# VHH binders against MKRN2 opposite strand protein (MKRN2OS), part 6

Target 1, 223 residues: MKRN2 opposite strand protein (MKRN2OS), of Homo sapiens (Human) (h3bpm6)
Amino acid sequence: MHCAEAGKALIKFNHCEKYIYSFSVPQCCPLCQQDLGSRKLEDAPVSIANPFTNGHQEKCSFLLRPTQGTFLREYDGRSDLHVGITNTNGVVYNYSAHGVQRDGEGWEESISIPLLQPNMYGMMEQWDKYLEDFSTSGAWLPHRYEDNHHNCYSYALTFINCVLMAEGRQQLDKGEFTEKYVVPRTRLASKFITLYRAIREHGFYVTDCPQQQAQPPEGGGLC
Key: E = the ipSAE of ESMFold2; O = the ipSAE of OpenDDE; V2 = 0.75 times the mean of E and O plus 0.25 times the DockQ between their complexes.

## First folded at step 1 (VHH)

Design d05 (framework vhh_rezetamig_d1)
Fold by ESMFold2-Fast, scan of step 1:
Structure d05 (fold): chain B 223 residues (1-223), chain A 120 residues (1-120)
Amino acid sequence: as target 1 above (223 residues)
Amino acid sequence: QLQLQESGPGLVKPSETLSLTCTVSGGSISSSSYYWGWIRQPPGKGLEWIGHIYYSGSTYYNPSLENRVTISVDTSKNQFSLKLSSVTAADTAVYYCAKWGYSSSLFDYRGQGTLVTVSS
């Protein structure tokens, strides 16, 4: 039995000179109570994509998840994120104080960063073997785990750099990778979480529309 | 002082096997803290990773080169080696042996490099 899913995407529409966010366009405006079905909206509603995906369905990708709970319901915006790498068969490889875990579940709400370009067919075919061979080395045993320099992130980034170099691409250090790929996605996720929770609690969220400044009238003098 | 030094023929004929050795001094290949590997730079191009080996003998290779590459380690001589079979002019490059540390995610150290020209 399938249920209607809330939070998969959000809807933004304009009414009462406000931006209104909801899970779906309501029959009546929550601010003025006017029937939105009998009057067409001036601007088409905009869909705001959910930044989270089921990581177990993402192939050859870098994933982020909260260490506790889910992004939409429990994440506080400040707690550490856990990272992993997916294989082609729904398994998420990740490194912790317990060594390399191979998770078949738990990453159903993740931020995903694809690691392969469409033209990297050779790497795609070798990916699962490559990731397993990398992960079974003595480098990633439990006793070598260290919070600052030998952790889930350094595990994932070391593998990513091996893939980049195999494809003739430049290595990235932690700062470069984080700023280019991770930070934009976590900022988008933070904004989405804020909107989602407000809509879940109140049924909608409202922001002000900016007022358009009047242009000076064309002063005449055409002839 | 850790030092890595490449050695081997600077000229290899097309279809032959390119063979290089890296001699490690000032450190032990038997350390579980490092990966040992090979990278190359063809003239006018960027660095290309060839492959690496752990002290235990576990290897993985650039998939584009996997069918032609063998990397092996000799812990008694503190050396590791590269064999690249069926070479062509496209394999002409400066070849570097390199060390990876676990924490850096980058090559921590490399040798000076050795030019290998594939020509008849």
Scores: ipSAE 0.012, ipTM 0.405, lowest interface PAE 8.4, mean pLDDT 81

Design d06 (from d01 with R99T H100E L101W G102D S103Y W104G Y105E E106F D107T A108Y I111Y; framework vhh_rezetamig_d1)
Fold by ESMFold2-Fast, scan of step 1:
Structure d06 (fold): chain B 223 residues (1-223), chain A 122 residues (1-122)
Amino acid sequence: as target 1 above (223 residues)
Amino acid sequence: QLQLQESGPGLVKPSETLSLTCTVSGGSISSSSYYWGWIRQPPGKGLEWIGHIYYSGSTYYNPSLENRVTISVDTSKNQFSLKLSSVTAADTAVYYCATEWDYGEFTYFDYRGQGTLVTVSS
């Protein structure tokens, strides 16, 4: 059963000197049972945006998804993440042991990193052709695939660096790209997943402060 | 060993078209493993990517230069070329032809040519 949960936000509010997370502000506090009419809350509730988006609706973007299942349902925080690049027509280009795949579905719950600024119309016009020609290169044939150095991530990063250079911007190595763009988003995603699953199971989640915890390991490495 | 060699006039008059050729030896342009590109460095400034071509003839240009640049390929001569129209003194630079390595450990903009100085002056 696939239900689209990517659009659901979480609510955080303060009561009983706790931060309480839920899908909506309840009529009564789950801890003390007191009526929570908005005038009795010390602070306004805060909406926590869902970090996941439908990757097929994201143009010219770098996408992350679990290799198996979805972030909200199956992802364990340790398993491999798969990466891809979107074109302007809802297709996700991604590299595996089977070569470059062009997916019209399967990326409905993804972390998205936009690769173009709104004023890069010239690159946008050439993007689909550039991505397709890059992807049909002999470098990305199935027999070239290798888990450590020639994988979905090196495919995507090489293309990103082609785009950066074409736009007169500095190239990034794997560590630079990962630290600057990937790690902050996966960190937020991991926290959201933990909160979401707890609320789904128990109706709410409670903490004394925003959870200050060591970053979970990158999900078994990136492919 | 793969080798790239730039050739063409070292002097171009303002408003004319700059024309350079890159001759490839030790490998074939018809190989699907490479993009074949042009990069330049004006005196005292950083590197600027111009564009590249795939062996099939598909071209990609730096948007800031796109209206002036044409890159073409001649697989029978194992050459690819750059034409840059309406040149000014700002186009004075060392021009390099470049490619990526085959298999694994590659950067997209690996400088394979020695570079050729093109001066725009009357």
Scores: ipSAE 0.000, ipTM 0.098, lowest interface PAE 20.4, mean pLDDT 78

Design d07 (framework vhh_rezetamig_d1)
Fold by ESMFold2-Fast, scan of step 1:
Structure d07 (fold): chain B 223 residues (1-223), chain A 122 residues (1-122)
Amino acid sequence: as target 1 above (223 residues)
Amino acid sequence: QLQLQESGPGLVKPSETLSLTCTVSGGSISSSDYYWGWIRQPPGKGLEWIGHIYHSGSTYYNPSLENRVTISVDTSKNQFSLKLSSVTAADTAVYYCARGSLRFGEYPFDYRGQGTLVTVSS
C-alpha cells in the first residue's frame, strides 16, 4: 500500500488455521499450496503499518534511529539509539560529542513522535527559531557532552520540556517521557523488525491461530 | 461511549488501607495508546495526582505518597485499582480514576470518573 522503499508494509492473512505474514497475499498458500485467487479467504487480509518514516519529511518531531545502520537491516535490538528533533525544513537537530549537528540526511528510516498538532500554527511558525535559539546556547557545546547525563536524549528532552512549558503543559522527566512516548513505539518497531526479517529471509512468517479445544475436566467436573 | 466508574468503601478508619477499584467500559485498559491513574481532591484544596500505570505494568507515583500507594491492573476484568495504606484524616478526599492519552500535547487525563468521596474517620 503506502510504503517507503526501505520500509515496506506487511500483510497478515488467515489460512490453514494459521496467521500468515508476508509482503503481499501470495497466489498460493505457502502451507497447503491451495490457490488463494480462486478461493475466497475467510477473513479479509490485515495491513500492518510500517512504524518507520523518513524523518526529514516529519516536521516538529522527535526522532529515533540506530547509531549505526538502519532499523530493518542492521539494528540488533541492543545497540544505542540516537535521537533528534526536526525543524519545519527537513533538518534534524541532534546533539553529540561534536556539539549540535544539523543533518539534512541520514534519518530516512526513523521512529517519529510528532510534537505539535496540525492546528498549532502559532507554535509551528515559531518552532524553527525556538529550536535554533535553544540549540545555540552554551549548554550544548561539545565539551559539555557526557554519555549518561548530557547527551542527545537530554538535549531533545530539555527542548521538549521547553515546548511543553510554553504550551502550559506539565514537564516530563526522562523515565516518564521514555515510558509514555518511546517504549510503545520501540516495542512496536521491534515486533515489526522481527516479522520483516523473517519474511525477507523465508518469504513468509507463520503463527498458530487460537484453537478452542475444551479443557479436560479437572477435579470435580461440572454438568 | 467510554465510561470510568469508581467503587469502594466511602469510610475508612485511620491506619487502615484505602482500596478503590475503577471499572472501565467502552474501551480496553490493555491499549498501548493510554495510561490509567488516580487523582484526588481534598476538601477546600486543589487536585492532587496520586499515580498512574501504563499498559506495560510500569507505575509512577506522587513522591509524597510513594511509600503508601500501589496501583495495579486486572485486564481480565477491565479494571484498575488503588491501594493507599496507613491512612489519616489528611487522606479524606474525593477520589477520581482517569484515563490519560499518550498523544503528545493532549491534556494528561482526557477522561475521568465521577469521583467517589472517601472519608477517613474513626
Scores: ipSAE 0.000, ipTM 0.188, lowest interface PAE 11.2, mean pLDDT 80

Design d08 (from d07 with G100H S101Y L102W R103S F104G G105S E106L P108A F109M; framework vhh_rezetamig_d1)
Fold by ESMFold2-Fast, scan of step 1:
Structure d08 (fold): chain B 223 residues (1-223), chain A 122 residues (1-122)
Amino acid sequence: as target 1 above (223 residues)
Amino acid sequence: QLQLQESGPGLVKPSETLSLTCTVSGGSISSSDYYWGWIRQPPGKGLEWIGHIYHSGSTYYNPSLENRVTISVDTSKNQFSLKLSSVTAADTAVYYCARHYWSGSLYAMDYRGQGTLVTVSS
């Protein structure tokens, strides 16, 4: 990818009874223009973690990227996502209408899901061999590709289930894997993209800072 | 057309090595679409995957058995074999050899042998 933004956090701080998001704490408040200096803030600034990472540096992981462009710049929240599986040497294995691709670049801005659990020592040793053997199967030839049931996602999920079964663990169907591992990460990514683009365009993003009410927040008599 | 047939001793003494061979006829073990493996069923229990071998010679074993299991292939004889060391009464089971698809299920089988009962007893 031409402009990797993976790993760069955003900053959240408060001033003027607002939460202000930016790439770094500015010298002056964008709302009131008051000098902020580090000594003028009421609370310490908070770092918001970047949900994207360089997939080529992630070992034994499931990766997601937009089929075209990058998450931070071009992704529209609706376009197709492409998925792959990393080996231990920076290669991303992925399946398309052209068969299994072994990419040494292009996944520098990805959502990553680690696949090996701490006690899977035997699988770690044989991972690259297992992934290559799986990927050379005739099941993943170009003419077998089908958008609905035999695609990049089914390739990756089938491999994940082969690993789970080999480790004596329960298989996951597409819905289970998606809801448990994918949806929470894409939801966080969407929030981060919204903040990032607003800051890039306007220099900052603002939300209301909650205030304590005299009565309980619920309105005094309700649970 | 494709057939798998298990062969080997039906009785093994405790602490010895269980050795079984699967002979494949009507097709080649060197197919890239499949892996070749062993599954067992102890009396009154479900199927348990033992391990499998791919045409490349790569072997994959059930973690609970991996310290005792060796699977090998002899493409010149169109056979693959199982060796399970240090057997106990818990290893008494019907042993099946099978051809499996890459389907995410170790129990997905095209073809399976008839099974051979192996009893571990003195």
Scores: ipSAE 0.020, ipTM 0.470, lowest interface PAE 7.0, mean pLDDT 82

Design d09 (framework vhh_rezetamig_d1)
Fold by ESMFold2-Fast, scan of step 1:
Structure d09 (fold): chain B 223 residues (1-223), chain A 124 residues (1-124)
Amino acid sequence: as target 1 above (223 residues)
Amino acid sequence: QLQLQESGPGLVKPSETLSLTCTVSGGSISSSDYYWGWIRQPPGKGLEWIGHIYHSGSTYYNPSLENRVTISVDTSKNQFSLKLSSVTAADTAVYYCARETYITSGGYTYFDYRGQGTLVTVSS
């Protein structure tokens, strides 16, 4: 059975007309010190999902990780991310100056983008063979690696475009794929990292409750 | 200059096997840099990728066609071939052979050389 590993979530709750973020609902409000043990919260706490997953448990997926360390602890927000493609057996294929590597570990905290829909059973059946033989082609030898144009990202995107072509779908360039799939996830990840580190350092993080959207004025059109 | 040329019957009966050969001239099939593939365009429809082959004999097929498709390579003749079994009227199309490259700055897979195409009509 395939089961994705659940990451550590954050908790958001409302007290003192503020949104308070923490690892768990504390016994006392960090702002007013009032006891929360009698469940005096007006609204139920909301869980904020961890955007990171164990990439070795994700099948047929595009993965992103920092080159050094983990997203939550060491990532500086600016250094280049390393990317790879998973097979159906926990191996992450990735391209570097040393050629294509097949990692059985190291991607335990990754951003994952699934590449196949459940109805793509035929592609899933040939995925591992296709990825392995794609990866052994002369295009991905160590001496062809080049940081700007022939790198881990172009390796992964070229394979993704092979899959899209095989499925009769339109190919995507780097900008298209990045904007549609990568940027939304890295933006969410960046926000989560900021919250996580603040909670780890201070025990909680506080924001003002956002202003309720004003109702649009009545009139000015047909019903 | 590299050229690809399709050859084979232009008419195939329903339930029979469609068989085409691509002859490559001006370059060698025996290269680790390229895959050699087949694509088709039914009348009034878009291009559909059928599959490709590496010089080693390793093949990859469109999942929608994989039960009916066989691609083979003959490096001694500098040729590769397509067999599509159990054809129906839906297999009527212009068939192209192509060289596929993965050496791109944009991350695209593209066909840098194609044959002129050959019309195959499936009818009784």
Scores: ipSAE 0.260, ipTM 0.693, lowest interface PAE 4.7, mean pLDDT 84

Design d10 (framework vhh_rezetamig_d1)
Fold by ESMFold2-Fast, scan of step 1:
Structure d10 (fold): chain B 223 residues (1-223), chain A 124 residues (1-124)
Amino acid sequence: as target 1 above (223 residues)
Amino acid sequence: QLQLQESGPGLVKPSETLSLTCTVSGGSISSSDYYWGWIRQPPGKGLEWIGHIYHSGSTYYNPSLENRVTISVDTSKNQFSLKLSSVTAADTAVYYCARDSKYYGLWSGPFDYRGQGTLVTVSS
């Protein structure tokens, strides 16, 4: 049996009027112990993809990670996230009070946002040079770091806006980028963390089906 | 070139399951570079993403629809399908199947290649 990688999905299936979450569909229902051969299920099982990836294997991407620990094990949902930009060789560029760091490790469990399309061959070939040139600017020296306005996030977003401008696209402000790209992924990640921890502790996670029975109309059932 | 074609009933009764199939031609659904998914446009409203699937079976759903949506793939037929349960009049829309790059991020909206669309009306 091989250990699950960062890409391991969760499974959701319906039985006993409940939604059951697990790492795989079992042979028997944990609630009623009946055989779950595919013919016995009310609805097809669905997979919930792992929202985390090894950031060192993601090229030309914006990454998020907890400042301390990992998402699945230690993250509390409230602590600050640290962000970075990957080059084409597994290095994560990120800005801190120590200046621009070039990490070869530490981002193995990250949320990733791809910053290039497959047809952007020219930009991909120049990416590492652009990122290095940007990062060696005097704007990103250690003494310039400031928690509210000149931090890891403003570093990453400024670089993203340089790429957008080079491709003839409109720049994004912090609110626009955060709402459109970051919040949906962190919301999904929070849900996944909750399910993952419960499944690890109990083997399964069970919820009531979010189904409402149609209320009878006055006089009863004619529509 | 690449063509996506929706098929399925144009009329579905309230509380029943809406079922649509997308047939892909001019490209392989087994490509590792793409997701395959569904979007819809209710009359007079904007586009709404429903969900997408990878050829491995991994699925991603709109959180507002997650409890009602199932997307499946049949690589042998070069097809993928949508099931939306417990439908109401609010689910009346033109439904599109679409191809989306897995590299979707800054540069593309979701589903830059799509079929012609099929109107599904939820009515008794």
Scores: ipSAE 0.021, ipTM 0.305, lowest interface PAE 5.6, mean pLDDT 81

Design d11 (framework vhh_rezetamig_d1)
Fold by ESMFold2-Fast, scan of step 1:
Structure d11 (fold): chain B 223 residues (1-223), chain A 123 residues (1-123)
Amino acid sequence: as target 1 above (223 residues)
Amino acid sequence: QLQLQESGPGLVKPSETLSLTCTVSGGSISSSDYYWGWIRQPPGKGLEWIGHIYHSGSTYYNPSLENRVTISVDTSKNQFSLKLSSVTAADTAVYYCARVSGDYLFESYFDYRGQGTLVTVSS
């Protein structure tokens, strides 16, 4: 069931001068009960992509998941996220107090940050061995784990920096990697979770159409 | 139509601070979709990344330059600026400001760049 939810998009449409969010366009407007037929909407509905993916299907990617439960059901927005790196065969490498784990399951609802472009065939061919060799070093033994400075995030980021160096690129610190790649995705995920839970509870979610600031003379705000 | 234009002194004395400003027109510097940076090309060498700044104000610098570099934004003027302290002849280069975009970790993509300004460090 968790897997079915991970791929589920939301629909946004306009009616009654409101934005209405749901899992699918209903036959009748939930606000006015008017039949929406085939062409009762002024604008075409838009699909809101699910920000979560099955991490086991993502190659050479940095993954985030809640330490407990799933994003859509249990995540409280406050608990730390657990991170890992995928190989080319659906295995998620991650570091904990039990050492490096190689998970074949458990990451079916993850935020994914692709690390390699699809055309980087040479690096992809070497990726699994590079990740395994990195992960078997003495630096990542169970007794070396430390919550603040030697954890799942430092494991993943150190590996990423090794790959960047191998490609002749500059290393990233935690702040830069987080701001550039992690924050935009977690922000999108938080918005999606809020909408998803509201729709699950009430069948739909409604917001006002915002007025956009009109900066050019012919610009305008819209509902 | 987005345009970036560098401005600042073309001649700086050794040990002084090099100061450049990038004026952005046709777009907003406070947009969260992009980040803004400085790159340079010394004579006879390749491009060297200096640093960049996000809409949040967070800055990231080339480790070789980090103790000498400050990048800042002035959203009221739609500008961002570079200060490079303690300059030497090795800092002589054409300096460019740029807007950066990209979805992949290993992608380097400057979609807009200024025309560049030559800065010579000489007594």
Scores: ipSAE 0.068, ipTM 0.396, lowest interface PAE 3.7, mean pLDDT 82

Design d12 (framework vhh_rezetamig_d1; at its last look DockQ between E and O 0.00; V2 from the best seeds 0.00; counts 0 for: pae O 7.8 > 2, placed apart)
Fold by OpenDDE, look of step 2:
Structure d12 (fold): chain B 223 residues (1-223), chain A 121 residues (1-121)
Amino acid sequence: as target 1 above (223 residues)
Amino acid sequence: QLQLQESGPGLVKPSETLSLTCTVSGGSISSSDYYWGWIRQPPGKGLEWIGHIYHSGSTYYNPSLENRVTISVDTSKNQFSLKLSSVTAADTAVYYCARLEYSSGWPLDYRGQGTLVTVSS
């Protein structure tokens, strides 16, 4: 039953010169109580995409999830994130103090980063084998786990860099990977969480419309 | 100290098979901590990873070369080998054998001095 909440789309609509967020378009504006049913097509609600996905449905992807709880429910924005790599069948490989785990469940609410482009057929065919061989290395034994240097993130990043190397591509350090791929998605997730929780609690969330900076009137140069 | 040394012909004819061997000394090729691979650098180009072999004997090949590449290991001799079939002038390069730790990425921790292989009629 927990899977159903992760799938609620958020809707944004304009009314009362505000952006109003909700799970669905209400019959009446929560601010002015006017009927929203007569809205012009121009005022169509915009769906906000859920940044979370079922990690087990994501092939060849880097995954992020809270170590404890879920993003939508318990995540406080400071808690540790756990990371993993999916195979072609949605099994999530992840490294912890227990060694490399192969999870068939538990990643149903994750942030995903696809690691392969659609045209990388050769890599995709070898992905599962490569990931398994990588994961069975003595490098990723439980006793070698260290929170700061040899952890879930280093496991995933090392695998990614091995793939990049195999393709003759430039490798990424932790900072580069984080900034380029992780941070944009986590920012989006954070915004979504904020909206989601506010709506859950209050039924709607209201923000100011970005003031269209009135373009200064093009001064009609009177010739 | 770990040493890797490439050996094989420096000249191969078009359509033939390039064959190289890497001899490893000062360490065991059967170590579970490393994979062993081949890299090449064509003249005026960057390094290209060809493929590697794991401690299990399982191999991974660069998809661009997958159909032409075979990497094998001989643990008794502490060696691993590269075969590249149907070579063309585009396969002219300095070839390196290398070791990489599973816990580390590029650059490689150890590599050979490299051997130039020229594809010419």
Scores: ipSAE 0.016, ipTM 0.322, lowest interface PAE 7.8, mean pLDDT 87
Fold by ESMFold2-Fast, scan of step 1:
Structure d12 (fold): chain B 223 residues (1-223), chain A 121 residues (1-121)
Amino acid sequence: as target 1 above (223 residues)
Amino acid sequence: QLQLQESGPGLVKPSETLSLTCTVSGGSISSSDYYWGWIRQPPGKGLEWIGHIYHSGSTYYNPSLENRVTISVDTSKNQFSLKLSSVTAADTAVYYCARLEYSSGWPLDYRGQGTLVTVSS
C-alpha cells in the first residue's frame, strides 16, 4: 500500500489536554480511546497547510528542494538544498556543475518564494527572455561552477538582484535574502516534515498544551 | 583603476532622441565576466533602471519606457551607448552608466559619476 497521504493537509485537534496531529480526526482518541463523535472537542480542529508546492506550477518564483530525494520522504535535515528560478511556462532554471539546467520535472515538491509583486506586469512579460539571456552567459558554464561562491544560490540570487534593480528596489546580499525569505519557510517546512513523518509512522503525533515554544530552524545548508 | 565616463549633450529638445555614450577605461568591455547598463535619477526621485546589454549582445529594457530605448556596444572603442527616443520633460534626470558582474550575488559592480540631461525647449 503506497502512502496516499503525500500532499495532504494535517489536522490538529485538542483532547486529553494535548494537541493531537493526524491526517483526519479519528473516531476515538488515540490516548484515552474515548469516542470523539459523541463529545465536542474543546476547540474546532485546525487545518495545517502543506508548505510544499509543485514548483512547475509556480511562475516567476525562487524554489528550494533537497539535492537528493523529496522533503517529506528522503530529506535528512543535513544535506544541502538546491535552488532554482521558474519561468512562466513550468520550466525550472537551476545551476550546477553541469551548467544551467532547464528542468520540466523534478521540482514537484518544493518550497516556493514568489519574486514578483501583483502589479509587476511589465516585468512578467519580459521574464522568460530576461531569465534565458542571463542564463546563457558564459559565466554560468559548467567549468565556472564552484561550491562556495559560484553555485546554484549565487546564480539565483544574482538574477533576483537583477530583477530588484530593474524594478528600482534595493538589492539583497545572501545573508539578507536568506534571513528574510528562506529561513522562515525552511523553519516551517522542518516542523511540517517532523509532524508528517510521525503521523505516517504512528498514525498520530502528540504535544502538550499550551504549544511548546518555537524551536530553532532545522535543515541542510544552501547550495 | 576601472573608470566609466558618461558623455553626450546636457540639453535635449522635446520629441528628439537623447544619445549618451559610456567610455570604459581600466577594463575591457568584451570581458565575458561583465555586462553593461544604464540607470537614471530624475530630480527628487529614486533610481530607475533603464536597461542593460549582456556579453552575448542580448538586451533588457525597462518596460515602463515604452520601447523608446536602444542600448548598443562598440567593442572596438571600448564603449557602450544609450538612445532614448521621443523625449519629454519627464526624461530630465542624471544618467549613469554601470558595470554588472555575472558571478556576483551583488550584480551592480560599478557606476559612473553621472551626467545631467535636461529636456527643455
Scores: ipSAE 0.270, ipTM 0.652, lowest interface PAE 4.4, mean pLDDT 84
Fold by ESMFold2, look of step 2:
Structure d12 (fold): chain B 223 residues (1-223), chain A 121 residues (1-121)
Amino acid sequence: as target 1 above (223 residues)
Amino acid sequence: QLQLQESGPGLVKPSETLSLTCTVSGGSISSSDYYWGWIRQPPGKGLEWIGHIYHSGSTYYNPSLENRVTISVDTSKNQFSLKLSSVTAADTAVYYCARLEYSSGWPLDYRGQGTLVTVSS
């Protein structure tokens, strides 16, 4: 089922002079077995932001997903990522060697970058038409697909730039878009995946509190 | 009924290795629902989680003890074990083997009676 792993919350709390990461605050501390329900926490628990969302619930957004599998279960940090653009109904337009696909499923665990700024919401009425017209042009036929320069990413960025130009705005450089919007989100996703898997495998995960140690131990801290 | 029984020497000399075995009866150590672990209580102090093992052999250890601890499982004997190397008087404690479960919020699900291990001589 698509929702089992994506629905788990992650939290960080402080007990026994350690940071403890888990899916929820347990009734007993896993390190000392003391009852935590009596308000013996060092600091208020902190929720760890989930970088993933159901892409089919996103409107007018740039989405990333692993080409195969899902981020939480299968992604190894080295495999290719696939990208696409949602219309106003959550249909994901994406380009591959098979041409432009219009996916109603398969993007339920995605990194999402909203593309409509608050000052551009008049564009929403035209979004679906612009995206469809762009997608049926001869530029995105299957035989034109090329891994390095005419691929899923160039398709998505070219559409974004067409919208920007129609609004009288400057185009986005690929490097600028990637460094400003994509890399920060994929970096957070990588850290979240690592932590999520450690908790799933071990029941909880523990690190030193930096304020409690002059030097953190080498070999596995997440602080 | 599920039972966990610790066994091993009650007296260990300084610098030697403490070795304990937990025998599980009335249940299977190969269950995918549980972790199998060691917890200790030094005299006059609280409980301290030492570490645990999944039936596949995957281990997780308390960072403060990690360099001295080995936990292993023998599924054919329905047993798991603890080795703690280079012991000192600070390692004197009651040692418990335990079945651990983290999804319910109460990590310590079942515990043995405990065995006192004294580091002396």
Scores: ipSAE 0.155, ipTM 0.670, lowest interface PAE 6.3, mean pLDDT 84
ESMFold2 (binder alone), look of step 2: mean pLDDT 84; pTM 0.856

